VH-VL binders against Very-long-chain (3R)-3-hydroxyacyl-CoA dehydratase 3 (HACD3). Designs and how they scored, part 24

Target 1, 90 residues: Very-long-chain (3R)-3-hydroxyacyl-CoA dehydratase 3 (HACD3), of Bos taurus (Bovine) (a7yy55r5to94)
Amino acid sequence: VLTPHVYWAQRHHELYLRVELSDVQNPAISITENVLHFKAQGHGAKGDNVYEFHLEFLDLVKPEPVYKLTQRQVNITVQKKESQWWERLT
Key: E = the ipSAE of ESMFold2; O = the ipSAE of OpenDDE; V2 = 0.75 times the mean of E and O plus 0.25 times the DockQ between their complexes.

## First folded at step 14 (VH-VL; framework fv_bepranemab)

Design q3 (from m6 with heavy chain D101Y G104S N105G; at its last look DockQ between E and O 0.65; V2 from the best seeds 0.00; counts 0 for: pae E 5.9 > 2)
Fold by OpenDDE, look of step 14:
Structure q3 (fold): chain C 90 residues (1-90), chain A 121 residues (1-121), chain B 112 residues (1-112)
Amino acid sequence: as target 1 above (90 residues)
Amino acid sequence: EVQLQESGPGLVKPSETLSLTCTVSGGSISDYYWAWIRQPPGKGLEWMGYIYYTGSTNYNTAVQSRVTISVDTSKNQFSLKLSSVTAADTAVYYCARGDWYYGSGSYFDYWGQGTMVTVSS
Amino acid sequence: DIVMTQTPLSLSVTPGQPASISCRSSQSLEWYEGKTYLEWYLQKPGQSPQLLIYEVSNRFSGVPDRFSGSGSGTDFTLKISRVEAEDVGVYYCMQGIDLPYTFGQGTKLEIK
């Protein structure tokens, strides 16, 4: 299993993930039991391949992630269940 | 070209619920978030809240206890409900499309024409 | 909440002359990778607001190059190099970095 590099940032209400995977099409992104599941075909550090990761959040999030694909990356936005600043992502 | 159009009653009685619908044409609700912004007569703009196409919402705390935003992807519409209205809720209500690229931060690139809602007995 | 403060609140300009509007935020609007989420909107008389500038200095589609935005951190400026009659209306700055999104009070631009 190949794992892409994921950067993250936050505001009080939302988490923002930047997945370094280019040329992604039709990724599978979901949240189940506070775990973000990501799987996609794209170009990453190990070339064209299937990349995936599972990320259990530090605190509760809403189960409806949104994402936007660019040529260079996948941007995922996750809503926090409660407004607060997290010390870490996981 | 994407177009937004507000619809709903222009008159609401105090303590009742204001209900508006925004119909989106020329584009899909997907990949954007959708906001309601209001403007009392002769005053500035107030963001009320938004909803992602997935149904996830964020509201302005100033109206959070009274506001509900919903989306109907099958109709390409999203709606606003504001309960327990008073004269202070009299305003032109705009629906708008929000676009984002990376992280937080977005802009409202398309707006409806706005619909005037008057709260009066 | 982030407070947005515009100055001046009203401006009367002779056609062909420049105009300048200031917007100050109560905290930095800088985000990741140097992005700064400050927007400018124009509401012409009897119309809905329309996007002019996003991310401080980017003109939205169809916006004339007479309009320019600048600034950083907490201080921002919208400039119109040569004001035209069609520029009449109320200008609003807005921060898009934190919820709730907040607007400035608005600056009413009129023609002398």
Scores: ipSAE 0.661, ipTM 0.923, lowest interface PAE 0.9, mean pLDDT 94
Fold by ESMFold2, look of step 14:
Structure q3 (fold): chain C 90 residues (1-90), chain A 121 residues (1-121), chain B 112 residues (1-112)
Amino acid sequence: as target 1 above (90 residues)
Amino acid sequence: EVQLQESGPGLVKPSETLSLTCTVSGGSISDYYWAWIRQPPGKGLEWMGYIYYTGSTNYNTAVQSRVTISVDTSKNQFSLKLSSVTAADTAVYYCARGDWYYGSGSYFDYWGQGTMVTVSS
Amino acid sequence: DIVMTQTPLSLSVTPGQPASISCRSSQSLEWYEGKTYLEWYLQKPGQSPQLLIYEVSNRFSGVPDRFSGSGSGTDFTLKISRVEAEDVGVYYCMQGIDLPYTFGQGTKLEIK
């Protein structure tokens, strides 16, 4: 199982993740117990494959991530439970 | 291509609930967030809040105790309820669509034409 | 709340002449990788607002190139190189870095 490149950014109320996979098929993206679960078929650094990662957030987040597939990436937005600046993602 | 249209009563009595619906056509409500922005007569714009297509909301603290924004993806609509209205809530109410990318600003690219709501006995 | 202050609040411009509108924020709008969360909207008479500029200087689709935005930190400017009759209306800046999103008071542009 391969891990994709993931980048992040934030505002006081939201987190933004960019997952570097293209041609994504069958994305499974969810948050349970403050852990983001990601699995998808796509084209990444190691070619066409299944990519997967799990990410435990630093502080509490709301469930139901918002995501959008683009030609080169998967954009994920996660709402923070408390509006505040995070020093790090995990 | 995408068009937004506000609808609802133009006159609301004080202390009652203002209720508006925004109907989205020419595009899907999914994968975006949807905002209500109001403009009192002769004044500037005030962002009231937005809702993601999943149902998650963010509200302006100035109105958060009175505002509820909801989405109905099956009708391609989202709505505003503002309780306990006073004359200060008299305004043109706009619905708007927001989009975003990783770390980029959240700008409102499509707006409805607006609907005037007057709070009066 | 981040306060957005526009100057001037109104201006009258002879057609074909330039116009300049300033927007100042009470806090820096800069963030990660130098991105800046400032937008400009135009509300023409009797119409809803429409997006002109996003992220300080990027013209939205269909916006004429006589419109340009600049600035950094807390100080931003919208310029119109040659004002035309269709440019009449109220211009608003908006910050998108923190909730609540806030607009400037507006600048009414009129033609002499």
Scores: ipSAE 0.094, ipTM 0.759, lowest interface PAE 5.9, mean pLDDT 88
ESMFold2 (binder alone), look of step 14: mean pLDDT 90; pTM 0.935

Design q4 (from n1 with heavy chain G104S; at its last look DockQ between E and O 0.74; V2 from the best seeds 0.69)
Fold by OpenDDE, look of step 14:
Structure q4 (fold): chain C 90 residues (1-90), chain A 121 residues (1-121), chain B 112 residues (1-112)
Amino acid sequence: as target 1 above (90 residues)
Amino acid sequence: EVQLQESGPGLVKPSETLSLTCTVSGYSISDYWISWIRQPPGKGLEWMGYIYYTGSTNYNTAVQSRVTISVDTSKNQFSLKLSSVTAADTAVYYCARGDWDYGSNSYFDYWGQGTMVTVSS
Amino acid sequence: DIVMTQTPLSLSVTPGQPASISCRSSQSLEWYEGKTYLEWYLQKPGQSPQLLIYEVSNRFSGVPDRFSGSGSGTDFTLKISRVEAEDVGVYYCMQGIDLPYTFGQGTKLEIK
């Protein structure tokens, strides 16, 4: 399993993930039991391949992630269940 | 061309539910979110809440107990419901598009024309 | 909630003269990588608000270059280098760093 590089930032109410994967189309992104599941075909650090990761959040999040695709990356926004600042992502 | 348009009854009786619809066009709703913002006559602006195309919402705590925002992606329509209205809810109601990208801010780049709602018996 | 305070609340300007509006936030609007979520909106008479400036100093599409924004942290300024008749209306600053999003009281700009 190939994992892409994932960067993150936050505000009190939302998490923002930047997946370093280019030329992505129709990614599979979902949240189940507070775990973000990501899988997509794209170009990453190991070239053109299928990349995936599973990320269990530090605290509760809403189960409806949103995402935007660019030529360079996949941007994912996750809403926190409670507004608070997290010391870490996982 | 990006367009937002509010619609709904301009008159609501006290204690009833205010219902409005925002119809959008000219862009992909999955790349943005929609906020409802209201303005009482002669006063400033109050953000009420926003919704993503997934239906995920955040509300202003000032109205959270009475407000429901929903989306019908098949119609590109966003709805606002405000229950138990009083005269204090008389205002022009706007829907506005919120833009977001990683490393950028969320802001209201396009607004509807607004629709006046009067609460009166 | 973050409180946004504008000064002045009204000003009358002779056409061609400059104008300046101040906006102060009750807490810093700075986020990650120095991004600062302060926006300016103009509501012309009988119209909806329209975006002028975002992230302190970026002009939105179609906004004339006579408009400029500056500031950092909690203190921000909107400047109009040469006020025109079409600039009449109420200006609002808004913070976008935390919920609820909050606006200043508004500054009414009139022409002398």
Scores: ipSAE 0.683, ipTM 0.924, lowest interface PAE 0.9, mean pLDDT 95
Fold by ESMFold2, look of step 14:
Structure q4 (fold): chain C 90 residues (1-90), chain A 121 residues (1-121), chain B 112 residues (1-112)
Amino acid sequence: as target 1 above (90 residues)
Amino acid sequence: EVQLQESGPGLVKPSETLSLTCTVSGYSISDYWISWIRQPPGKGLEWMGYIYYTGSTNYNTAVQSRVTISVDTSKNQFSLKLSSVTAADTAVYYCARGDWDYGSNSYFDYWGQGTMVTVSS
Amino acid sequence: DIVMTQTPLSLSVTPGQPASISCRSSQSLEWYEGKTYLEWYLQKPGQSPQLLIYEVSNRFSGVPDRFSGSGSGTDFTLKISRVEAEDVGVYYCMQGIDLPYTFGQGTKLEIK
């Protein structure tokens, strides 16, 4: 099981994650206990494989992330529980 | 063809709850969030809040204590409830959709026609 | 809250002449990822608002090219190169960088 490259950005109310996988199949993306859980088949840095990661957020987020699959990546949006600037993601 | 349609009672008594529905069609509701925006007669526009298809919401702090926005995905239907209304809540109420992908959730490309709500005894 | 201030609040324009509307925000609308969250809407008489310009300068589908937007940071402008009768209405700028999203007070455009 391999870990994909993940980038992030923010605004005061939202977090944006960009997961570098293409041709994604069977995505499982959820937040429980303030931890993002990601697992999918796709094409990443190590070719066609299953990629997985878990990420505990720095502060509280709302559950139920939303995501879109694009040509090059999986874009995930997460709502912050409190609107504020984060110094880091985790 | 993308359509948004507001509906609800045109007259609400002071201190009661106004309740409106926005029914949408012509697109996948998982691709867009819905905002409620209101416009008092002869005045400007006020954003009240938005909701994602998952039910996750953000509200304008000015109305946060009185507003609830919800969704019924099986009916493509979004609802606005505003409690404890006063004459200041008299306005045309619009629903509008916006794109949420990677920091794009800030502009409203399609709007409903609006529904007038008058708060009067 | 980010305050959006439009100037002028009203203007009358001879058909065929240009018009210009200014919008200022109380803080920068530039996101560090490169987007600038400034939109323009037109509300024609008796209608709901319609999107004209998104992200400062991009015309929405079906908007004539006589409409253009420009600006950066906190200062933005909507221009109409030649005003036509169908352009009558109230123009609003809006910021979408931070909650609550806020609109300018509107600029009413009339034909002389």
Scores: ipSAE 0.664, ipTM 0.907, lowest interface PAE 1.6, mean pLDDT 92
ESMFold2 (binder alone), look of step 14: mean pLDDT 90; pTM 0.935

Design q5 (from n1 with heavy chain G104S N105G; at its last look DockQ between E and O 0.84; V2 from the best seeds 0.00; counts 0 for: pae E 2.9 > 2)
Fold by OpenDDE, look of step 14:
Structure q5 (fold): chain C 90 residues (1-90), chain A 121 residues (1-121), chain B 112 residues (1-112)
Amino acid sequence: as target 1 above (90 residues)
Amino acid sequence: EVQLQESGPGLVKPSETLSLTCTVSGYSISDYWISWIRQPPGKGLEWMGYIYYTGSTNYNTAVQSRVTISVDTSKNQFSLKLSSVTAADTAVYYCARGDWDYGSGSYFDYWGQGTMVTVSS
Amino acid sequence: DIVMTQTPLSLSVTPGQPASISCRSSQSLEWYEGKTYLEWYLQKPGQSPQLLIYEVSNRFSGVPDRFSGSGSGTDFTLKISRVEAEDVGVYYCMQGIDLPYTFGQGTKLEIK
């Protein structure tokens, strides 16, 4: 399994993930049991391939992520259940 | 062309529920969220809440107990419901499009024309 | 909530002269990588608000270069180099760093 590099940032109410994967189309992104599931065909550090990761969040999040695709990356926004600053992502 | 249009009754009785609809066009709703913002006559602007196309919402705590924002993606329509209204809820109500992703920030780039709602017996 | 304070609340300007509006936030509006979420809106008489400036200094599409924004942290300024009749209205600053999003009181700009 190939994992892409994921950068993250936060505001009190949201998490922002930047997946370093270019030329992505129709990614599979979902949240179940407080775990973000990501899988997509794209170009990453290991070239064109299928990349995936599973990320269990530190605290509770809402189960409806949103995302935007660019040529260079996948931007995922996740809503926190409670407004607070997290010490870490996972 | 990006367009937002508010619609709904212009008059609501006290204690009843204010219901408005925002119909949008000219863009993909999945790339933005919709906020509701109101403005009492002669006063400033108050953000009420926003919703993503997924239905995920955040509300201003000042109205959270009375406000419900929803979306019908099949119609590109966003709804605002405000229960138990009083004269203090008399205002022009706007829907506005907002943009946010990693590194892009959030702002209201397009607004509807607004619709006046008067709370009166 | 983050409190946004504008000064002045009103100003009257002779056409062709410059104008300046100050906006102060009760806490820093800076996020990661120096990105600062301060926006300026103009509400012309009888119209909806319209975006002028975002992220302190970026002009929105169609906004004349007579408008400029500056500042950092908690202190921000909107400047109009040469005020025109079409610039009449109420200007609002807004913070977008934390919920609830909050606006300044508004600054009413009139022409002398």
Scores: ipSAE 0.825, ipTM 0.946, lowest interface PAE 0.6, mean pLDDT 95
Fold by ESMFold2, look of step 14:
Structure q5 (fold): chain C 90 residues (1-90), chain A 121 residues (1-121), chain B 112 residues (1-112)
Amino acid sequence: as target 1 above (90 residues)
Amino acid sequence: EVQLQESGPGLVKPSETLSLTCTVSGYSISDYWISWIRQPPGKGLEWMGYIYYTGSTNYNTAVQSRVTISVDTSKNQFSLKLSSVTAADTAVYYCARGDWDYGSGSYFDYWGQGTMVTVSS
Amino acid sequence: DIVMTQTPLSLSVTPGQPASISCRSSQSLEWYEGKTYLEWYLQKPGQSPQLLIYEVSNRFSGVPDRFSGSGSGTDFTLKISRVEAEDVGVYYCMQGIDLPYTFGQGTKLEIK
């Protein structure tokens, strides 16, 4: 499985993920059972490939992620179920 | 050209439900969330909540028990419902869009013209 | 909730003179990645609010350069270097760092 580079940031109410893939096609991004599932075709550290990852969040999140494709990355926003500061993502 | 337009009845009776729509155009609704913001006559602004194009919402805790915000993506329309209204809910109601992207501020770059809703019997 | 306090609540200014409006937040508006989520809006008489300044000091598209914003942490200032008749209205600061998003109580600017 090829995994992309992923960075994150937060506010009290939301999580922000930055997935470093360009030329992304057919992204599949979903949350089930508090686990983010990501799969997409794109250009990453190992060239043009399918990249995939999943992560289980530290605390509860709402299941409807939103995302934007930019020139260099996929930006994902996830709403926290409870507004609070997290010490870590997972 | 980005446009937001509120619509709905201007008069609502106490205890009933206020219902408004915001029709948007000139941009992709997947790129911005929509907030509802109200202003009682002669007073300041109160943010009520926002919604993403997916239907996911966040509400101001002050109104969360009475407010529902929804979206019809096929019509580029966002709706506000506020239940059990009283005279305190008399205000001009605005819709406004904001950026939700990583690292962007949560500022409202475009606003509708607003619609006045009066709660009286 | 983060409380936003504006001073003054009202000011009258002779055209061509400067004006300054202060906004103080009850908590820091600085995000740990270097941004500060403080905005300024102008509501002209009979109109909806319009964005003037975002993220403390950035003028929104089409806003004249006589408007400037500054500040950090909890203390912020909007300045108008030369007030014009079209600047009349109510100015609001807003924080966008935490829910609920909150506005100051407004500063009404009038021409003497």
Scores: ipSAE 0.442, ipTM 0.869, lowest interface PAE 2.9, mean pLDDT 91
ESMFold2 (binder alone), look of step 14: mean pLDDT 90; pTM 0.935

Design q6 (from n1 with heavy chain S35A N58Y; at its last look DockQ between E and O 0.78; V2 from the best seeds 0.61)
Fold by ESMFold2, look of step 14:
Structure q6 (fold): chain C 90 residues (1-90), chain A 121 residues (1-121), chain B 112 residues (1-112)
Amino acid sequence: as target 1 above (90 residues)
Amino acid sequence: EVQLQESGPGLVKPSETLSLTCTVSGYSISDYWIAWIRQPPGKGLEWMGYIYYTGSTYYNTAVQSRVTISVDTSKNQFSLKLSSVTAADTAVYYCARGDWDYGGNSYFDYWGQGTMVTVSS
Amino acid sequence: DIVMTQTPLSLSVTPGQPASISCRSSQSLEWYEGKTYLEWYLQKPGQSPQLLIYEVSNRFSGVPDRFSGSGSGTDFTLKISRVEAEDVGVYYCMQGIDLPYTFGQGTKLEIK
């Protein structure tokens, strides 16, 4: 299984993830026990493949991520449980 | 055509709960959040909170102890409940939608017509 | 809470003349990823607010090009190059960088 390139940013109340995959098919994106689970078919750094990763957040988040697919990436928004600045994602 | 329409009782007694519904149509509710914003007569605008179609909410801390925002996705309906109302809660109540994406696009592109709620003193 | 202060609170303009409204925030509205969370709304008499300008300077669909927005950091301006009778109403700025989202007090625009 291959891991995609993932970048992140934040505001006090939300986290934003950019997953660098295009032509995404069958995205499975969920949060359980404060861990983001991502799996999708797409075109990434190693070509057309299945890409997968898991990410345990630094602090508590709400379990319902939302996402949008763009030409070059999957944009994921995750709500923080408490509005605060995080020093790191994990 | 995008449509947002508020509905609910125009008169609420003090200490009771006001309850409003925003019915939406003409777009996919998974792509937008809904905010509730109120305006007391002759005064400015106050954001009360917003909700994603998943049911996840953020509330203004000024009303957080009294407000509940919810969604019924089968009816394309968003609800506002505000408990323990007083005369200070008399206002026009609006629902408005916003397009989210990377960085959280926090502007309201379409608004309902508003509904006046009077709390009888 | 981020305080949004509008100046002036009211103005009266002869049709065809320019108008300018200032909005200042108590904290920067700039996100380190490049967005600036400042909007302008117009509430015409008897109507709900309508979006004019989003993210400082982007005109919303259908808004005439006589409306323009500018600014950065904590200091923002809405300009109307030539005021028309239909521009009457109350103008609000709003910040969306941090919760709770907050509006300015409003600026009432009237025609002389």
Scores: ipSAE 0.649, ipTM 0.891, lowest interface PAE 1.5, mean pLDDT 91
Fold by OpenDDE, look of step 14:
Structure q6 (fold): chain C 90 residues (1-90), chain A 121 residues (1-121), chain B 112 residues (1-112)
Amino acid sequence: as target 1 above (90 residues)
Amino acid sequence: EVQLQESGPGLVKPSETLSLTCTVSGYSISDYWIAWIRQPPGKGLEWMGYIYYTGSTYYNTAVQSRVTISVDTSKNQFSLKLSSVTAADTAVYYCARGDWDYGGNSYFDYWGQGTMVTVSS
Amino acid sequence: DIVMTQTPLSLSVTPGQPASISCRSSQSLEWYEGKTYLEWYLQKPGQSPQLLIYEVSNRFSGVPDRFSGSGSGTDFTLKISRVEAEDVGVYYCMQGIDLPYTFGQGTKLEIK
């Protein structure tokens, strides 16, 4: 299993994830039991491959992530259930 | 061409529910989000809440107990419901398109024409 | 909530002369990677608000270069190098760093 590089930022109410994977199309992104599941075909650090990761959040999030594809990356936005600043992502 | 248009009754009685619809076109709703913003006559702008195409919402606490925002992705329509209205809810109501990315971009680049709603007996 | 305070609340300008509007926030609007979420909107008479500037100094598409934004932290300024008749309306600053999004009171710009 190949794992893409994932960067993150936050505001009090939302998490923003940047998945370093280019040329992604029709990724599978979901949240179940507070775990973000990501899987997609794209170009990453190991070239053209299937990349995936599972990220258990530090605190509770809403189960409906939204994402936006660009040629260079996948941007994912996750809403926190409680407004607070997280010390870490996981 | 990106277009947003508000529609709904221009007159609502006190204690009743204000219902508006925002119909959007010219872009993919999954790439953006929608906010509702209102403006009482002669006054400034108040952000009421936003919704993603998934249905996830966040409301201004000032109206949270009375507001419901929803989406019908099959119709590219976003709805605003505001219950228990009073004269203070008389305003022009706008829907606006919001953008987002990893950087947290959140400006409103396109607005509907706005629809006036008067609360009166 | 973050409070946005504009000054002045009204401004009368002779055509061709410059204009300047100040916007102050109750807390810093700076975020990740130095991005600062301060926006300027113009609402012309009888129209909807329209985006002028985002992230302090970026002009939105179609906005004339007569408009410029500057500032940092909690202190921001919108400048019009030479005011034209089409610039008449109410200008609003808005913060996008935290929810709820909040606007300034508005600055009404008129032509002398």
Scores: ipSAE 0.466, ipTM 0.889, lowest interface PAE 1.4, mean pLDDT 94
ESMFold2 (binder alone), look of step 14: mean pLDDT 90; pTM 0.933

## First folded at step 15 (VH-VL; framework fv_bepranemab)

Design r1 (from m6 with light chain K35Y; at its last look DockQ between E and O 0.82; V2 from the best seeds 0.73)
Fold by ESMFold2, look of step 15:
Structure r1 (fold): chain C 90 residues (1-90), chain A 121 residues (1-121), chain B 112 residues (1-112)
Amino acid sequence: as target 1 above (90 residues)
Amino acid sequence: EVQLQESGPGLVKPSETLSLTCTVSGGSISDYYWAWIRQPPGKGLEWMGYIYYTGSTNYNTAVQSRVTISVDTSKNQFSLKLSSVTAADTAVYYCARGDWDYGGNSYFDYWGQGTMVTVSS
Amino acid sequence: DIVMTQTPLSLSVTPGQPASISCRSSQSLEWYEGYTYLEWYLQKPGQSPQLLIYEVSNRFSGVPDRFSGSGSGTDFTLKISRVEAEDVGVYYCMQGIDLPYTFGQGTKLEIK
């Protein structure tokens, strides 16, 4: 499976993911059972391909992620269920 | 140009539920988050909460036990319900739009004209 | 909650003269990724608030360039280089780094 480069940051109430893919098509981005599911066509480190990943969050999150496609990346915002500082993402 | 318009009853009895709708025109609810902000007469502004177009919410802890914000994308509307109201809930209620991006932009670029809600018997 | 304190609470200015409004927060508004979550709004008499400045210093679309914002950490300033009659109203700062989002108490700007 081809996985994209993913970076993250946070505030007390939200998580921010940056997925390094450009020219993204057919994004499928969802959260079920506290696991983020990502699949998309795009241009990443291994060229034009289908990229996917799954990650289980460290603590509980709300299930409706929002995302935007930019020139260089996919920005995903995830709401934390409880406002708190996380030591790590997973 | 996007426009927001609040609507709902201007008078609510104590202990009942305040219910307002914000209708969005000249733009889509999708890709934004939407807020309710109130202003008691002669006082400052209080953010009550927001909802992303997907339905995910965050509320001001001061009202979180009584507030419900919802969105109906098919009607291009979002709504506020505030239960168990008292005279302290008398205010002008504004709906507002926020754009979001990496870092969760926290400003409100467009506001409705506001609607006065009075809580009295 | 983050407390936002504005000074002065009222300001009377001769048209054409500058004005300056201070906003102080009880905690830093700086995110470790480099954004600072401080906005300025103007509420003209009988109107809804309108966005003037976002992220400390960025003027919102259509805002005249006589408005400018500055500051960092917990201390922020809104300046009007030359006050005009249509600038009358109440100015609010707002923080957006942490929930609940909170506003300052307002600064009423009047023409002398």
Scores: ipSAE 0.677, ipTM 0.904, lowest interface PAE 1.4, mean pLDDT 92
Fold by OpenDDE, look of step 15:
Order: C-alpha cells, then structure tokens, then sequence
Structure r1 (fold): chain C 90 residues (1-90), chain A 121 residues (1-121), chain B 112 residues (1-112)
C-alpha cells in the first residue's frame, strides 16, 4: 500500500487536508468511527498508482467530509464536532 | 453564469417558522458551500450559517438553536428554516455561494436578489 | 466573535475625488501560508451585496482598478482612487478567518 503525503491546517471549526496526489479521479473518501479513509488512483511520489491512507483524528469530527479535486492535489475539509484548536491532527 | 434566487413567503407570524429556498441555476451545488445572510431594514449584514453539498452545516450561534439549513442536490436547491420567529427576524434574506479550498472557506462571490420577510401578526 | 469596526460610517465624496474606508478587526485575520481573510463588499442602493475585494487586496472579477485593498493583521483599508456615481452604496468589510463570519457596520458612501 502506497501512502500519499498529507498536509493539514485548521480553523477552530474545521480541518483542512491537502493530499499530494495529482490527476485523481473518483476518489473514495469517507469517515467512519472518527477515521478518515482515503483511496484513489493518481500520480504521487511513487508515480501513477493507487494510494491509500487511514487517519484517526485526535478528537471527534463530523462524518461528512467534503473534497475538491485539482490537477495537483486533493483538498479535503472535515468539520470538527467541537470548535477548538488541535495541537495535532492525530 | 451561476444565479441564485430566494423564494418563500414574505410574511410570517410570530412564533411560526420562516422557510426559504434558494434555487441555484447555471452551476452545480458541488464544490462550493452555500450560505444564508440576512439584513434587517436599515441595518447591516448578519451571517446565519452555511452548508456543504454533503449536508454538513455550521450556524451562527446567535440563531443556532432556531436555524436549520438543508440541501437538495437533486433540485440544486438549499433551504433555510428559522423557527420561533419574532419581529427581530424581519429582514431581507440573501442566499450566497461561497468558495473553499485548502485555505478554508473563501468569499461569497454570487448572491441572490434577496427576499424580504416580515414577521407580523 | 471577531468584531469588525469600520470608519467612517458615512462618507460624502465629490466625484473624481478619492475615498478611503478603514476596517479594524478585534483579532488578526491572518491564516496559514500568508492567507488573510478580509473581504470587502459593496451594496448599491436597492441591490444585493457584491464582492469587491478578497484576501485583503485581490479585486474580484469585473471590479474596476479604481478599487484597491490593503492592510494586514487587524487593520485594513479600502481605497477608491476616483469616486464615480456608480460607487454609491454601503461598503462592508467581512472577516472569514473564523466562525461566525462577521461584517463591519457598513460605510455609506454618497456623492456630494
């Protein structure tokens, strides 16, 4: 299993993830039991391949992620259950 | 070109529920967030809340207990419900489109014409 | 909540003259990677608000170059180099750094 690099940022109410994977189409993105599941075919550090990761959040999040595809990356927004600043993502 | 249009009754009785719908044309609900913003007569703007196409919402705490925003992607619409209205809820209600990316939610680039809702017995 | 304070609240300008509106936030509007979420909107009489400036200084599509935004941190300014009749309306600054999104009180611009 190949894992893409994931950057993250936050506001008090939301988490923002940037998955470094280009040319992604039809990614599988879901949140179950406070774990973000990502799987997609795209171009990453190991070339064109299937990339996958699972990320358990530090605190509770809402289970409805939204995502936006660009040619260069996948942007994912996750809402926090509680508005607060996190010291870390996981 | 994307267009937004508010619809709903212009008169609501006190304690009843204000219900509005925003119809989006010329563009998809996906990839954006959608907001309701109101303006009492002669006053400024108040953000009420927003919704993503997934149905995830955030509300202004000032109205959170009374507000529900929903989305119907099949109709390319999103709606506002405000319960237990009082005269203080009399305002022009705008729906708006917002963009977002890794940097978070961005500006409101398209607005509806706004619809006046008067709360009166 | 982040409080947005505009000054002045009203402005009367002779056509062709410049105008300047200040917006101050109760806390910094700076985010990661240099993003600063300060926006300016214009609401012309009888119309809906329309986006003028986003991220402090970026003019939205179709906005004349007479409009410019500047500032950083908590202090921001909207400038109109040469006010025209079509610029009449109420200008609002808005912060988008945190919820709830909040607007300034508005600045009413009139023509002398």
Amino acid sequence: as target 1 above (90 residues)
Amino acid sequence: EVQLQESGPGLVKPSETLSLTCTVSGGSISDYYWAWIRQPPGKGLEWMGYIYYTGSTNYNTAVQSRVTISVDTSKNQFSLKLSSVTAADTAVYYCARGDWDYGGNSYFDYWGQGTMVTVSS
Amino acid sequence: DIVMTQTPLSLSVTPGQPASISCRSSQSLEWYEGYTYLEWYLQKPGQSPQLLIYEVSNRFSGVPDRFSGSGSGTDFTLKISRVEAEDVGVYYCMQGIDLPYTFGQGTKLEIK
Scores: ipSAE 0.735, ipTM 0.934, lowest interface PAE 0.8, mean pLDDT 95
ESMFold2 (binder alone), look of step 15: mean pLDDT 90; pTM 0.936

